# VH-VL binders against Large ribosomal subunit protein uL1m (MRPL1), part 10

Target 1, 266 residues: Large ribosomal subunit protein uL1m (MRPL1), of Saccharomyces cerevisiae (q04599)
Amino acid sequence: FFHTAKKLYADDYKPAAMSSNAPSLTKDQAKKRELKRLVQRKAEAKRPATASPLYMPVTKALRYLRAAEVGRPQSQQTINLTTLVVGERGTAPLSGSVTFPKPLRYIKIAAFTNDESKLEELREKYPNHLIGGADLVAKIKSGEISVDFDKAFATPDIVPALQSQVARILGPRGVLPSVKKGTVSDDISSLLQESLGSMPFRQRGNSISIGVGKCYFTDREILQNIISARAAFKTAVDNQKSKKPNILSKTTLSSTHGPGIVIDFA

## First folded at step 24 (VH-VL)

Design f5 (from g3 with heavy chain S36N)
Fold by OpenDDE, fold request of step 25:
Structure f5 (fold): chain C 266 residues (1-266), chain A 122 residues (1-122), chain B 107 residues (1-107)
Amino acid sequence: as target 1 above (266 residues)
Amino acid sequence: QVQLQESGPGLVKPSETLSLTCAVSGYSISTGYAWNWVRQPPGEGLEWIGFIYYSGSTNYNPSLQGRVTISRDNSKNTLYLQMNSLRAEDTAVYYCARDLWFGSRYYWFDYWGEGTLVTVSS
Amino acid sequence: DIQMTQSPSSLSASVGDSVTITCQASQDIENYLNWYQQKPGKAPELLIYWASNLETGVPSRFSGSGSGTDFTFTISSLEAEDAATYYCQQYDSLPYTFGQGTKVEIE
């Protein structure tokens, strides 16, 4: 008994071509509408985050986001911060960099200097990085130490040694310190600090989005990163040369597969 | 690494004004967080005194009845605590601590100074 | 102000023993409670935040539980290095308030 499955012909609901006779808003009407929208967005930006039904404290938000990521590799799941930006037409998009206390990606750095005092300081501060002087250069030259670092920095005093002894090793790998690249400085400590954990951000459309942690990060680490992000975004706003700077608005925290949760970013 | 270091006179007379400093390194106090003062009388528990937020806004423990002023110098990256009309009961170790203050929510202290002992005695 | 009542004020226990400290808040503070360890002459160190979350680097023998008004701190197996005073702290609202502390001595 071959039950003839009647092919229910999905009637081609030709969507009635709604005649786009939407009256072409006069240029003036369009401007008024845009202004009204801008005013509304500005008003929304002034609303406290706590007034949102999706608001929760960051720690609570993180708990829910982690729960949403259960069963997935924690190392692959990212916590993202998204901030809406309200600005007038013609205002430059926000951009900058943020240095996170806990970077999302580990970068191994090499630092070269002949200053013994600086070497001690740097070794103490950066125990997991490759810090050394002429001895380190020699070890790299001999192959005793492999080039497994992602970036290298140097003080001017050791640059000739680097160029003469290890340029053929470090150069092809793109990690040779140079003045042109900005990886050579007398203040190597500041250079390292600026380089480690630095993440660029750019406004795209009406928002800035940045990863602020991995799901395996501690709440403390994520909070510290969020605080750093806020500071950087605010700085970007403050540095705008416009008489009407952009305004940071509603901010959400999300995970790779988790919902957007509103947080207080003020 | 963020470090906090308290300093003060060690000994203050009753009715005088206490002035303490907290030097902060590794982070700009004007960039973020809340910067707190906490005290601990010898052999007793901890008492929160107040904080200054990175924006410069302050909050104080009501128990101190307006005797406390917290301020900062951004150029020196230094916090200050002033306490007026000192009493013997104000003898304590005074700590500065950074709070993970964010938005309208409070969090925990992530960095502490070593503390400085202040004795109020005639 | 939120009052934090901590119990006991002091206890003595042997290495390997389980130790429990309680903290009661005068009002509902949800999970906004921290536990600190303070060794003599040192600043307090955070052990547990948000009632039950272990701070990074803190041994797993330390744990916290509770919500609302009643909270518990536990050391599952006491070690000699755990001799210290422990404090609960609420951070639900200002002013921040601490428990009276519990001195843990090792016999």
Scores: ipSAE 0.720, ipTM 0.905, lowest interface PAE 0.9, mean pLDDT 92
Fold by ESMFold2, fold request of step 25:
Structure f5 (fold): chain C 266 residues (1-266), chain A 122 residues (1-122), chain B 107 residues (1-107)
Amino acid sequence: as target 1 above (266 residues)
Amino acid sequence: QVQLQESGPGLVKPSETLSLTCAVSGYSISTGYAWNWVRQPPGEGLEWIGFIYYSGSTNYNPSLQGRVTISRDNSKNTLYLQMNSLRAEDTAVYYCARDLWFGSRYYWFDYWGEGTLVTVSS
Amino acid sequence: DIQMTQSPSSLSASVGDSVTITCQASQDIENYLNWYQQKPGKAPELLIYWASNLETGVPSRFSGSGSGTDFTFTISSLEAEDAATYYCQQYDSLPYTFGQGTKVEIE
């Protein structure tokens, strides 16, 4: 059921351009059908959450989600928020970071540079994080070091090695350093200092998912974290600088064993 | 910690316009929540005036008959209340308050200012 | 507008007494009801949300119950510091409306 549950939330809206009874479409007819479905999805995204039969206010939803986790270890009971994203083809995935008023966990960071003096400085200052150069890149590629970090930063001199050797490992997890994300800089010390208090997110498929609390968090703590996530998602949309930006659509709260409950994320 | 502080005139005359400010610290008023004005006549209960949502959208108590305007300056992190055509019954302590508003549901006022007394007297 | 009717308007009780305040909504508001405490010269402070949930840091002697139209707030063992005015507030729909308040005095 694990793989089925992930598919249910990750990629729910793929166009079905052909059926056994449908005629073959020309390139123009396929584009018109795709545009019509995009318009329909945008219209659906603008409908209020309260129109959904699965809608609840957050405080009511939390009562049910906590009840579904009764008898489980509290440290394993995460409340997750998932927001669907509607956008045109070729629109960049949304990404960014959020600083929660009540953090869920310590953020693990990796820093990559070929500069020996910077390696020595960073290793002494950040002993609980992964700091390295080409040797660290090779260890990640070989599997000797597990990818258990939430953010990664690099100086420009090591970016080619990252892209050639570990992009297919780090890229799908959303932790590959890039200039566009602001995770590549000659001054990575400043980037590390700024980011140690925040949690990254990246759109995967048609959605963004992020943990917003544990079941033992108070209602206030979870609500304040949800508001912080909304602010961060809105900032990510604003920063895209697109003529046709992504639209944040239906949002659900869930827990490990509880259902997905629709909430108002406007 | 979030703090709200009201300021404005203590005494105003009928038919004049009330102008109040609420300085907010510890949270950006354009980032989240709904930012409210609430009043309390001396010895009486509380009356909600209206709010400005983090997005800039406003909503007002219909009982004030459109004579109230709530606005903000995001660069100063400050809320404003303008109320025209003042009457003696507008004498009250005026509070600004943040509510933990999410979507279409309103939850509660979690931070309040200290309040400022406004007396409307001729 | 949803009218909130609170009773009694005032009461006096001794330390250790149980105190009960009621609040009635003019229409069904499910559990969208808060209780506030206001001490003299201070802004209101949230005690209870969602009709029965205690806010963080609120003593367990405070409790709330009810749903729909009829709600009850109880202080199980009154303390001297509980002298205050208590308000219910509905948040089912705009405009927000409050009860008229109940002033609790220590004898």
Scores: ipSAE 0.457, ipTM 0.771, lowest interface PAE 2.9, mean pLDDT 84
Fold by OpenDDE, fold request of step 25:
Structure f5 (fold): chain C 266 residues (1-266), chain A 122 residues (1-122), chain B 107 residues (1-107)
Amino acid sequence: as target 1 above (266 residues)
Amino acid sequence: QVQLQESGPGLVKPSETLSLTCAVSGYSISTGYAWNWVRQPPGEGLEWIGFIYYSGSTNYNPSLQGRVTISRDNSKNTLYLQMNSLRAEDTAVYYCARDLWFGSRYYWFDYWGEGTLVTVSS
Amino acid sequence: DIQMTQSPSSLSASVGDSVTITCQASQDIENYLNWYQQKPGKAPELLIYWASNLETGVPSRFSGSGSGTDFTFTISSLEAEDAATYYCQQYDSLPYTFGQGTKVEIE
């Protein structure tokens, strides 16, 4: 009983290459489409956050986000704020810095000055940071002290020494103090104070994203950071010299592995 | 650190207007949060008076029947409370407090002043 | 306005005792309730927010529970320093309203 196994020839359904000849939208059609999109985005920006089915108060949102991060390493449990930005074509992207009451990361700072009185003051105030003068510069030059700081500041008096001795070390790492970067001042104490807890933000595409906390932060700490972020973003908008400034739109709170939850960012 | 400090006349006559100030340090009142006034009659509970939001918008307790005005001077980083037509029942310790008000939702008071006693007496 | 009814108005207890205070809202306020401690001559201090969250730096002997209309504040083991007046406060809607307060005295 020779059961002739009929070879079912799987017909090679060559999917017809739908030549996506999507007709190249005329320049005018493209412009019209862009304008329509802009109008829609502006309309969405005016909608209250509470109208979103994904809306939650921040405290409630944080509960869900923390739950989503259970079992993850603490280093990977970041709470992120994402704000959509609506702007016309050619408008400069929003950028600035925010100083958080509760910083997400410890930033190690180096401060350079030849003023001994300032050195003492700074060492007392910032014992965990790298504070020094010519001796510190020499130690960095020699390799005795590794460049393990995230930012550096200097008074004008020590800048020539930094440039001559350690520019090749600090420059490539982006931590060389400079007037252009605003990291050189006679009031180095104020610079340090302002820099500690400060995080830069920049619009990428149609949104700004910034970490506003860790899951192990308190609700108060995270909320304070969110408030600070809002203030900074608004300031960035207000500082735009354009007749048509960017508009902040829908804002979501998310965690590293958690969902995006809409919050009221007004 | 944020600090709030109330100041006032201590004694006010009936039917007169109360004027209080709250000096805020460590944070700009125009940057964020809601800035509240709360009062407490001697030996009694707490009553919310109203607030001024960082944007300058105000909200008042309806129980005060429009007798209250909250204002601010951003240049001085100072809050003001004005209350008209004072009565003996308005005798209280008056506090200024910062509220973690955000968006359409309210939160808790995180910083309080020490309060200032106002006595309404002839 | 949302009325907050706090009970009892006063209580006396010994060190080590458990103390319970209740607060009832006239409307559903979900979890938008705070508990404050006020010592004589001082401003209120936040102990519990969002009905059950302990404020930073507050001892773990303090706790809050409840949702909707019924809330409970508990001191699990009373200490001498806990002699104060305690207040519940709703922040669901304006105007903010407080309970009448509960004076806790130590015997």
Scores: ipSAE 0.688, ipTM 0.892, lowest interface PAE 1.0, mean pLDDT 91

